# Ledger of designs, part 30: VH-VL binders against Adventurous-gliding motility protein Z (aglZ)

Target 1, 119 residues: Adventurous-gliding motility protein Z (aglZ), of Myxococcus xanthus (q1d823r4to122)
Amino acid sequence: RVLIVESEHDFALSMATVLKGAGYQTALAETAADAQRELEKRRPDLVVLRAELKDQSGFVLCGNIKKGKWGQNLKVLLLSSESGVDGLAQHRQTPQAADGYLAIPFEMGELAALSHGIV
Short names: E, the ipSAE of ESMFold2; O, the ipSAE of OpenDDE; V2, 0.75 times the mean of E and O plus 0.25 times the DockQ between their complexes.

## First folded at step 22 (VH-VL; framework fv_trastuzumab)

Design to3 (from tm3 with heavy chain S54R R55S; at its last look DockQ between E and O 0.67; V2 from the best seeds 0.00; counts 0 for: pae E 3.0 > 2)
Fold by OpenDDE, look of step 22:
Structure to3 (fold): chain C 119 residues (1-119), chain A 123 residues (1-123), chain B 107 residues (1-107)
Amino acid sequence: as target 1 above (119 residues)
Amino acid sequence: EVQLVESGGGLVQPGGSLRLSCAASGFTFSRYYIHWVRQAPGKGLEWVARIWPRSEWTRYADSVKGRFTISADTSKNTAYLQMNSLRAEDTAVYYCARVSYPRNYFPGYFDYWGQGTLVTVSS
Amino acid sequence: DIQMTQSPSSLSASVGDRVTITCRASQDIYDYLHWYQQKPGKAPKLLIYYASSLQSGVPSRFSGSRSGTDFTLTISSLQPEDFATYYCQQSYSTPYTFGQGTKVEIK
């Protein structure tokens, strides 16, 4: 199961389509708060997490996830457009790094491939 | 009006180097992927490389990795393709093209192309 | 890499004919398939994007469709200016790949 945390609804749906096609069940969260609620309700195998959320930084949320009760068992794919390659690269060096990173805009095939490699 | 203008093509010997330029105008250069696509004489189209000018995100075709370098100067609205260690099979018309993504998340189609510049690698 | 198998390589047709060109992807690429027209000595021109969306300024006689991994470009009634080479291109993943091209010649 994959939880997609993304405020852009159409973008989230497009990602969900590709991930479903890859055999995943998907759930959507529009905010970090939504994501937290969803995580408590149903634990996913992978969180596809937008760094740019309106209520909280996805980077921070990723850190909280990795430090949380699931630890490294919950995989995170972090998406970012504003931080760019350098920002993502920097985050990789942190103890709470995501399991994968993807810069927006990206090809859907890369999302599918990366997700499959992580989970 | 969106315009892309390639330059820098010419005749070069195998093992030589050449630098192509793609001058862009009519749009916000830093907000689009710029790609190079080449076409050998009488052949089809081959994707070469792409760059996101603002962040310098780059990707290359395997056929040119380690030999070609795509770059961009946002102050000049110009993308470049530095081609080193050129081979005969690199002979082609080289096009730069802008990738359009109406929804801002999914690049992929080339809505604007330059006129192309011919690169001939021959001894 | 995703392979795009385009067919036919060439065809001869007359003005007014219905022309169909197909591309098959080696895997599911959803609708991330685009069509271009190229005339001799000119750069390619976008016709259809995302399988079935008509580019602005392109005549309505051009259309695109998808069935699974099969994509079709259709010219409902060939016009004199349509004699050219056509290419499909996938943007599902890098490297971007093109079909081999279809040359539409006058009969």
Scores: ipSAE 0.829, ipTM 0.932, lowest interface PAE 0.5, mean pLDDT 94
Fold by ESMFold2, look of step 22:
Structure to3 (fold): chain C 119 residues (1-119), chain A 123 residues (1-123), chain B 107 residues (1-107)
Amino acid sequence: as target 1 above (119 residues)
Amino acid sequence: EVQLVESGGGLVQPGGSLRLSCAASGFTFSRYYIHWVRQAPGKGLEWVARIWPRSEWTRYADSVKGRFTISADTSKNTAYLQMNSLRAEDTAVYYCARVSYPRNYFPGYFDYWGQGTLVTVSS
Amino acid sequence: DIQMTQSPSSLSASVGDRVTITCRASQDIYDYLHWYQQKPGKAPKLLIYYASSLQSGVPSRFSGSRSGTDFTLTISSLQPEDFATYYCQQSYSTPYTFGQGTKVEIK
C-alpha cells in the first residue's frame, strides 16, 4: 500500500496511476495534516512524500515518521522540486534520512523501481 | 534563446579516450537534465547518459556503463562526456539534448538538441 | 530495457497521401512516448510529445494517438517538406529507447 502526499492533484494522480499499474494500492493526501490522518487510519508500506507541502515541510513529516511516531520501519520516498534539490542532498546525510529520494522532474519508471526496491 | 553546442569530437584509436563538451546557454543550466544521445552512421538514435547538473545524479546505458562518465560544471554551464576504452561501435554523432517539462513536474521530451559532434573510433 | 518496435522501416508516398507510422512498446509506458522528425545532416526535431500533444510550430497535419502499448504518428496530407526519417522515443524509464526509425521517401 502506498500513501502519496502531494498538494498538486494532477501530479498525485499520475503517480497513483503508475503505482497502481505496478501492483500497489494507493491513497492520496494533499497536506501534511491529511497525511497524518491517513497514517492514523491505515499504516502504509511506503509514503511517497513531497517536501513542499502547504501546511508543513515534508522534511518535518519524514522526521516524525523516522522517529517512529507511526511505528518502526515505515518507508519514505521523498520528492522535491528544483528549489529543494539542495535540501534533498542535505537531508540524505541526517539521521532522519528517507529511504529514497527523487528530484522533480523524474521518470515515472524510476518512481516505480525505487518504490519496489524500498518495499 | 536556448542553445546547446557540442565540441570535442574527432578520430581516436580503439582503446583510446576522448572528452566531449556541451556548452549550454539561454536557460538555468543547473535545473534541467542534460542527456547525451548518439547516432551511428546510417543508424538510428541511441540514448547514452543523463545528468542532473546540480547534484550530479547520473544514469547510463548498459553499453557504456563503466567506460563513459557524464559530468557537469555549473560555473561554466557545460556538461561533459568522458569516453574511455573506446570501441569501433562507439563511432557516432554525439548530440547533447535537454529534457522538457511540459507540465512543470514530469520529464518529457528532448525539445532542444545541439548540432552534434562526430566521434570516429578506427585503427 | 523497454523495446520500441517501429514500423514500417521505410515507405514511399506521394504528396497529399495519408501516412501512418506505428510504434509498439514492450511494456506499458502510459503516455510517455514522443515523436521526432530528422532530415539528413540535421538534429532531430520534436513533433509530438506525450503521445498526442502537438509541439508549438508543428503543422496540424501531424497527429499522434495511443491504444494501450501501440502508438501512431499520422500525417494527414503529406507535404514536400515531410520527406524525412521519423523516430518514436519513450521517456518512461532509463535507458530511454528509440524506435529504429521510419524513412518516408518520395514515390
Scores: ipSAE 0.408, ipTM 0.789, lowest interface PAE 3.0, mean pLDDT 88
ESMFold2 (binder alone), look of step 22: mean pLDDT 91; pTM 0.933

Design to4 (from tm3 with heavy chain R55G E56G; at its last look DockQ between E and O 0.77; V2 from the best seeds 0.00; counts 0 for: pae E 2.9 > 2)
Fold by OpenDDE, look of step 22:
Structure to4 (fold): chain C 119 residues (1-119), chain A 123 residues (1-123), chain B 107 residues (1-107)
Amino acid sequence: as target 1 above (119 residues)
Amino acid sequence: EVQLVESGGGLVQPGGSLRLSCAASGFTFSRYYIHWVRQAPGKGLEWVARIWPSGGWTRYADSVKGRFTISADTSKNTAYLQMNSLRAEDTAVYYCARVSYPRNYFPGYFDYWGQGTLVTVSS
Amino acid sequence: DIQMTQSPSSLSASVGDRVTITCRASQDIYDYLHWYQQKPGKAPKLLIYYASSLQSGVPSRFSGSRSGTDFTLTISSLQPEDFATYYCQQSYSTPYTFGQGTKVEIK
């Protein structure tokens, strides 16, 4: 199961389509708050997490996930636009690093391949 | 009006080097992928390389990795293709093209092309 | 790499004919497939993007469809200006790859 945390609905749907095609079940969250609620309901295997969220930094959320009760067993793929690329580079140097990183824009095939390698 | 204009093509010997330029205008250069696509005489289209100008992110076809370098100067709205160790099979018309994509989420299609510049590698 | 197998390599047709060109991807690329037209000595021109969306300014006689990994470009009624070479191209993953091309010639 994959939880997609992305505020851009059309983008989230596009990613969901590709991930479903790869054999994953998908759920969508538009905000960090939504994501946290979803995580409590049903634990996913992978969180595809946008760094740029409306209510909280995806970097912070990723850190909280990795430090939380799910530990390192919950995988995170962190997405960020160009403005957040430096943040990605810094974040991957922390103990709460994501399991993968993608800069937007990316090819959907790369999302599928990276997700497969992580989970 | 969106325009892409290639230059720098010419005749070069095998093992030689050549630098192509792609001058862009009529759009925000930093918000699009710029690609190079080549076409050998009488043959089909072959993707060569791409760059995200403002970030410097690059990808290359295996056929040119280690020999070609794509770059961009955002201050000049120009992309470049430095071609080293040229081979006869590199002979082609080289096009630069812009890739459009919905709200910058994922790369899409080549909506604008230059007219191309001919590179001939021959002894 | 994703292979795009395009067919036929060439065809002869008359003005008014219905023309169909196919492209098969070696794996699922969803709708990340685009069609281009190229005339001699000219750069390619975008016709269809994302399998079935008609590019602005392109005549409505051009259409695209998808069935799984099979893609089809259709010209409902061939016009004199449509004699050209057509290419499909996938943008699902790098390297981007093109079909071999289909040359549409006058009968």
Scores: ipSAE 0.868, ipTM 0.943, lowest interface PAE 0.5, mean pLDDT 95
Fold by ESMFold2, look of step 22:
Structure to4 (fold): chain C 119 residues (1-119), chain A 123 residues (1-123), chain B 107 residues (1-107)
Amino acid sequence: as target 1 above (119 residues)
Amino acid sequence: EVQLVESGGGLVQPGGSLRLSCAASGFTFSRYYIHWVRQAPGKGLEWVARIWPSGGWTRYADSVKGRFTISADTSKNTAYLQMNSLRAEDTAVYYCARVSYPRNYFPGYFDYWGQGTLVTVSS
Amino acid sequence: DIQMTQSPSSLSASVGDRVTITCRASQDIYDYLHWYQQKPGKAPKLLIYYASSLQSGVPSRFSGSRSGTDFTLTISSLQPEDFATYYCQQSYSTPYTFGQGTKVEIK
């Protein structure tokens, strides 16, 4: 099961299509607040999380997930367009690092492969 | 106007080295993947390598891994392909190309190509 | 790696003919498939992107379609300037891969 947290609707749907084709069930959230509500209702196996959300940084949400707010061992794949490769490398070195990172733009085959490897 | 201009091709012996350049203009160089694609005489197209110029994310075809290095200099808007340990099968016209993002987040197709530079590897 | 099997490898046709070229992917690539035209001594030129979208400046006689992993390029009425080699290319995953090419020649 994958929760996709992304404010751009067409991008979120494209990712959902590929992940469903890879055998995952998917749910969508457009904001950090919506993602938190979804996490409180149901725990996913993986959160695909955009850093640049409408209401809150996805880095903050990732930190809360990795501190165990919704349980231990919840996997996060972080996506970013504005942090670039350098910003993602910096975050990877923190104690609240995600389980994987993708800089936007990326090939959809990379999303599928990395999601499989994380889970 | 988007433009890509390759240079640096020529004749080289097997085992030799050559460096290709791809000078880019008319777009934000650091925000697009730059690719090298080659075509052996009378043959089809073969993808070689790509780079995200800002930050240096690279990928290579298996046929060139360990021998070729793609790099970029964002201050010069130029990508490079350093080719070492050249073999006869590396003989080709080498194109550089830009990937378009018509869906804003996904690499798509090659929308601009250079005219190519010929590399010949022979004794 | 994703193999792109393109057929036919060549064909002969007359001006006005309907021409169909096919490309099959070795796995799902969704619509991340693009078509190029290449004339001798020239770089490839984009015709169709994302399976069916026509590039700006390309004549409407060119069209593309997808059925699962099978992709088709169609030229509805062949013109003299359409004699060239055509390639498909997938961008779903690196390494990007091309079909082997289809040479369209004058009968």
Scores: ipSAE 0.427, ipTM 0.809, lowest interface PAE 2.9, mean pLDDT 89
ESMFold2 (binder alone), look of step 22: mean pLDDT 91; pTM 0.932

Design to5 (from to1 with light chain Y32W; at its last look DockQ between E and O 0.73; V2 from the best seeds 0.00; counts 0 for: pae E 2.6 > 2)
Fold by OpenDDE, look of step 22:
Structure to5 (fold): chain C 119 residues (1-119), chain A 123 residues (1-123), chain B 107 residues (1-107)
Amino acid sequence: as target 1 above (119 residues)
Amino acid sequence: EVQLVESGGGLVQPGGSLRLSCAASGFTFSRYYIHWVRQAPGKGLEWVARIWPSKEWTRYADSVKGRFTISADTSKNTAYLQMNSLRAEDTAVYYCARVSYPRNYFPGYFDYWGQGTLVTVSS
Amino acid sequence: DIQMTQSPSSLSASVGDRVTITCRASQDIYDWLHWYQQKPGKAPKLLIYYASSLQSGVPSRFSGSRSGTDFTLTISSLQPEDFATYYCQQSYSTPYTFGQGTKVEIK
């Protein structure tokens, strides 16, 4: 199961389509708060997490996830448009790093491949 | 009106270097992927490289990695392709093209192309 | 890399004919497939994007469809200006790859 945390609805739907096609069940959250609620209800295998959320930084949420009850068992794929490749690379070096990173914009195939490699 | 204009093509010997330019106008240059696509004489189209000008994100085809460098100058709305260690098989018309992304943050299709510039690698 | 196998390599047709060109992807690329027309000495021109969307300004006689990994470009009634080479191209993943091309010649 994959939880997609993304405020841009159409973007989230597009990702969901491809991930479903790859055999994943998907759930959507529009905010960090939504994501937290969803995580409490149903534990996903992978969180596809936008860094740029309207209520909280996805980087912070990623950290909370990694420090939380699931620890490293819950995989996170972090998406970012503002941090760029270098910013993501820097975050990768932190203790609460995601399991994968994608800079926006990216090809759909890259999302699919990376998700498959992480889960 | 969106326009892309390539220049810099010419005759060069194997092992030589050449730099192509792609002058863009009519759109926000920094917010689009600019690609180079080449076409050998009488052959099909081959993707070469791309760049996101504002971030300088680049990707290359395996056939040109280590030899070609794509770059951009946002102040000039111009993308470049520095071609080093040129080989005969690099002979082609080189097009620069813009990739649109109407589907949010996914790169789409080549909606605008330049007229192309011919690069001939021959001894 | 994703291979795009385009067929036929060439075909001869007459004005008014229905022309069909096929492109098969080596893997599922969903609808991330686009069609271009190229005339001699000219740059490619976008015809169809995302498998079935008609580019603005392109005549309605052009259409695209998808069935799994098979994509089809159809010209319902070939016109004199349609004699050209056509290419499919995937943007599902890098490297972007093109079909080998289909040259549509006058019979």
Scores: ipSAE 0.863, ipTM 0.941, lowest interface PAE 0.5, mean pLDDT 95
Fold by ESMFold2, look of step 22:
Structure to5 (fold): chain C 119 residues (1-119), chain A 123 residues (1-123), chain B 107 residues (1-107)
Amino acid sequence: as target 1 above (119 residues)
Amino acid sequence: EVQLVESGGGLVQPGGSLRLSCAASGFTFSRYYIHWVRQAPGKGLEWVARIWPSKEWTRYADSVKGRFTISADTSKNTAYLQMNSLRAEDTAVYYCARVSYPRNYFPGYFDYWGQGTLVTVSS
Amino acid sequence: DIQMTQSPSSLSASVGDRVTITCRASQDIYDWLHWYQQKPGKAPKLLIYYASSLQSGVPSRFSGSRSGTDFTLTISSLQPEDFATYYCQQSYSTPYTFGQGTKVEIK
């Protein structure tokens, strides 16, 4: 099961299509608040999380996930645009680092391969 | 008008080196992937390498990995392909190409190509 | 690496004929497949992107379709300027790979 947290709906659907083809079940959330509601309902195996969310930074949400708010060992793949990639490097040095990082833009096969390696 | 112009091709001996240039104009160079694609005489197309110029994010085909280096100079709107340890099978016309205006997430297809520059590796 | 198997390697056709060229991917690549036309001594020219989207300025006699990992380029009524070599290319993952080409020549 993968929860995809991305505010750009068409991008989120494209990622869901590829991950479903790779054998995952997927759920979507457009905001950090929506993601928290989904996490409270059902714990996923992986959260594909955009850093640039409009209501809360994905870095903050990743931190809450890694502190165990919705259970231990929840995997996070953190995505960021070109403008946010320096934030990825800094976040990777923290105790709440994600399990993987992917800079936008990327080939869709890269998402599938990295998600498989994390799970 | 979008243009890509390759230069730097020529005759070189096996084991030698060449540097190819791809001069770009008519678009914001730093916002597009630049690729090299080659075609051996009478043969099909083979992807070689790509670069995202603003961050110099690169990928290479296995056939050239460790021997070729793609780079970019945003101030000159130019990409480069440094080719070392050249082999006879590197003989080809080398094209530079632009991936179409990228969405935030999907590079994909080559909407503009240069005219190509011929590299011949022969003793 | 993803293999793109293109068929046929060559074909002969007359002006006005319907021409189909197929390309099969060795794994799922969804819609990340593109078609190019190349005339002798010239660079390739994009025809179709994302399996079925027609590039601006390309005549409507060209079309593309996908069924699973099988992709088809169709020329509905061949014109004299369409005698060329055609290539498919996937962009699902690096290394990007091309089919070996299909030469369309006059009977």
Scores: ipSAE 0.430, ipTM 0.809, lowest interface PAE 2.6, mean pLDDT 88
ESMFold2 (binder alone), look of step 22: mean pLDDT 91; pTM 0.931

Design to6 (from to1 with heavy chain Y105F; at its last look DockQ between E and O 0.63; V2 from the best seeds 0.00; counts 0 for: pae E 7.3 > 2)
Fold by OpenDDE, look of step 22:
Structure to6 (fold): chain C 119 residues (1-119), chain A 123 residues (1-123), chain B 107 residues (1-107)
Amino acid sequence: as target 1 above (119 residues)
Amino acid sequence: EVQLVESGGGLVQPGGSLRLSCAASGFTFSRYYIHWVRQAPGKGLEWVARIWPSKEWTRYADSVKGRFTISADTSKNTAYLQMNSLRAEDTAVYYCARVSYPRNFFPGYFDYWGQGTLVTVSS
Amino acid sequence: DIQMTQSPSSLSASVGDRVTITCRASQDIYDYLHWYQQKPGKAPKLLIYYASSLQSGVPSRFSGSRSGTDFTLTISSLQPEDFATYYCQQSYSTPYTFGQGTKVEIK
C-alpha cells in the first residue's frame, strides 16, 4: 500500500496511475493533516510525500513519521520541487531522512523504479 | 515567440573539443528543461543530455557521459554543450530543444527545437 | 533503457491515403509517448504528445492512439506536405529514446 501525499490533484493521480501499474494499492492525501489521518486509519508500506504541502512541510512530516510508532518500517519517498538536488542530498544525511528522494519534475519511470527499490 | 538557436558547430579532429551554444528566447528560460538531441547524418534521433538551468540539474546519455558537459547561463538565456574527447561517432547535427511539462510536475515532450548545428569529427 | 521499436522503416503512399505508423515500447510507458515529424534539413516538429493529444497548429488529420505498449500515429488523408520522416519518443524514463523513424515517401 502506498499513500501519496500531494496537493496537486492531477499530479497525484498521475503518480497513482504509475504506482498502480507497478502493483501497488494507492491512497491519496492532499495535506499533511489528511496524511496523518490516513496513517492512523491504514498503515501504508510507503508514503510518497511532497515536501511542499499547504499546511505543513513534508520534511517535518517525514521526520514525524520516522520518529513515530512505525519508525523505519514505514518507508518514505520524498518529492520536492524547491529544495533541489543538493537540498535533498543534505536532508538525506539527517537522522529523519527519507528512504528515497525525487526532485520535481521527474520521469514517472523513476518514481516506479525508486518505489520498487524501497518496498 | 519561443526560439532556440544553436551555434558553435564545425569540423574538429578526433580527441578534440567543441562547445555548442543554445540561445533561448520567448520564454522563462529558468523554468524549463533544455535538452540536446543529436542526429547522425542519415540516421535517427539520439538523446544526449538535459539541464534544468536554474538548478543545474543535469543528466547524460551513457554514450557521452564523462566527455560532454551540459551547462546553462540563465543571465544569458543560453545553454551549452561542452564536448571533449570527441569521436567520429559524435558526428551529428546537434539540436537543442525545450521540454514542455504541462502543469509543471513532470517532464514531457520537445515542443520547440532549434535549427541544429553540425558537428563533424574527422581526421 | 526503454527501446522503442518503430515500424515500418519506410512506406510509400499517395496523396489521400490513410497512413499508419506504429511504435512499440519495450515496457509499459503508459501515455508518455510523443510523435514528431521531420523534413529534410529541418528540425523535428512535435505532432502528438502524450500518445493522443494533438499539438496546437497541427492538422486534425494527424491522430495518435495507444493500446498497451503499442502506439499508433495515423494520418487519415495524406497531404503533399506530409511526406517526411516521423519519430516516436518516450519520456517515461531517461534516457529518452526514439523510434528508428519512418520515412513516408511518395508512391
Scores: ipSAE 0.846, ipTM 0.934, lowest interface PAE 0.5, mean pLDDT 94
Fold by ESMFold2, look of step 22:
Structure to6 (fold): chain C 119 residues (1-119), chain A 123 residues (1-123), chain B 107 residues (1-107)
Amino acid sequence: as target 1 above (119 residues)
Amino acid sequence: EVQLVESGGGLVQPGGSLRLSCAASGFTFSRYYIHWVRQAPGKGLEWVARIWPSKEWTRYADSVKGRFTISADTSKNTAYLQMNSLRAEDTAVYYCARVSYPRNFFPGYFDYWGQGTLVTVSS
Amino acid sequence: DIQMTQSPSSLSASVGDRVTITCRASQDIYDYLHWYQQKPGKAPKLLIYYASSLQSGVPSRFSGSRSGTDFTLTISSLQPEDFATYYCQQSYSTPYTFGQGTKVEIK
């Protein structure tokens, strides 16, 4: 089961299509608030989380996940278009680090491979 | 009226270097992924490299990794391909091409291509 | 690397003929398969994206389809301007790879 948190609907659907084809069940959340409601409803195996969300930074949500707000050891794959490789590398050094990172642009094969490796 | 114009091709000796340019117009350069694709004379197409114009988001074909560097200057709406340690097998027409969707979507197909610039590697 | 096996490498056809060109991917690539037309001395031109979607301005005689890892480009009634080389390309993962091309020429 994968929760995809991404404000750009067509991009979210594209990621869901790849992950469903790879054997995952997916759910979508368009905002950090919607993601929190989904997390309260069911714990996913992996959260694919965009840093650039409409309402809140995905880095903040990642921090809350890694602090254990919805349970320990919840896996996060963090995506960013504006932080770049350097910004993601800096976040990796923090106590709130995600389990994996992808800088946008990436190929859908990279998403599938990293998701399998994290889970 | 999207346009991509390559330049900088020419004759170069094996082991030499050359820098190609891809001047873009008619679209918001910073919001699109730019690729280089090459075609040896009389042969098929080979993907070479891609960049998001901020330069930190690059990928390369294994055949050129470590020898070629893709870069961009958003103030000039121009992408570059620095080609070092050139070999005879690098002889090709080099095209730059645009991915069809903005930065936050990566569909991986090319809706606009430049007309190409020829690189010939020969002694 | 994902290998794209394109067939045939060339074919001869007459104006009005129905032409089919096939690409097979070496692994699952979903719908991330695109078709291009290239005429001598010119850059490739996008015809079909995501296996079956027709690019704006491309005549409706062109169509694409997918069955698993097999992809087909069809020209329903070949016109004089369709004599060219056709390439498939996958975008599921880097390196992006192309089929070797199919030259469609006059019989």
Scores: ipSAE 0.045, ipTM 0.683, lowest interface PAE 7.3, mean pLDDT 87
ESMFold2 (binder alone), look of step 22: mean pLDDT 91; pTM 0.932

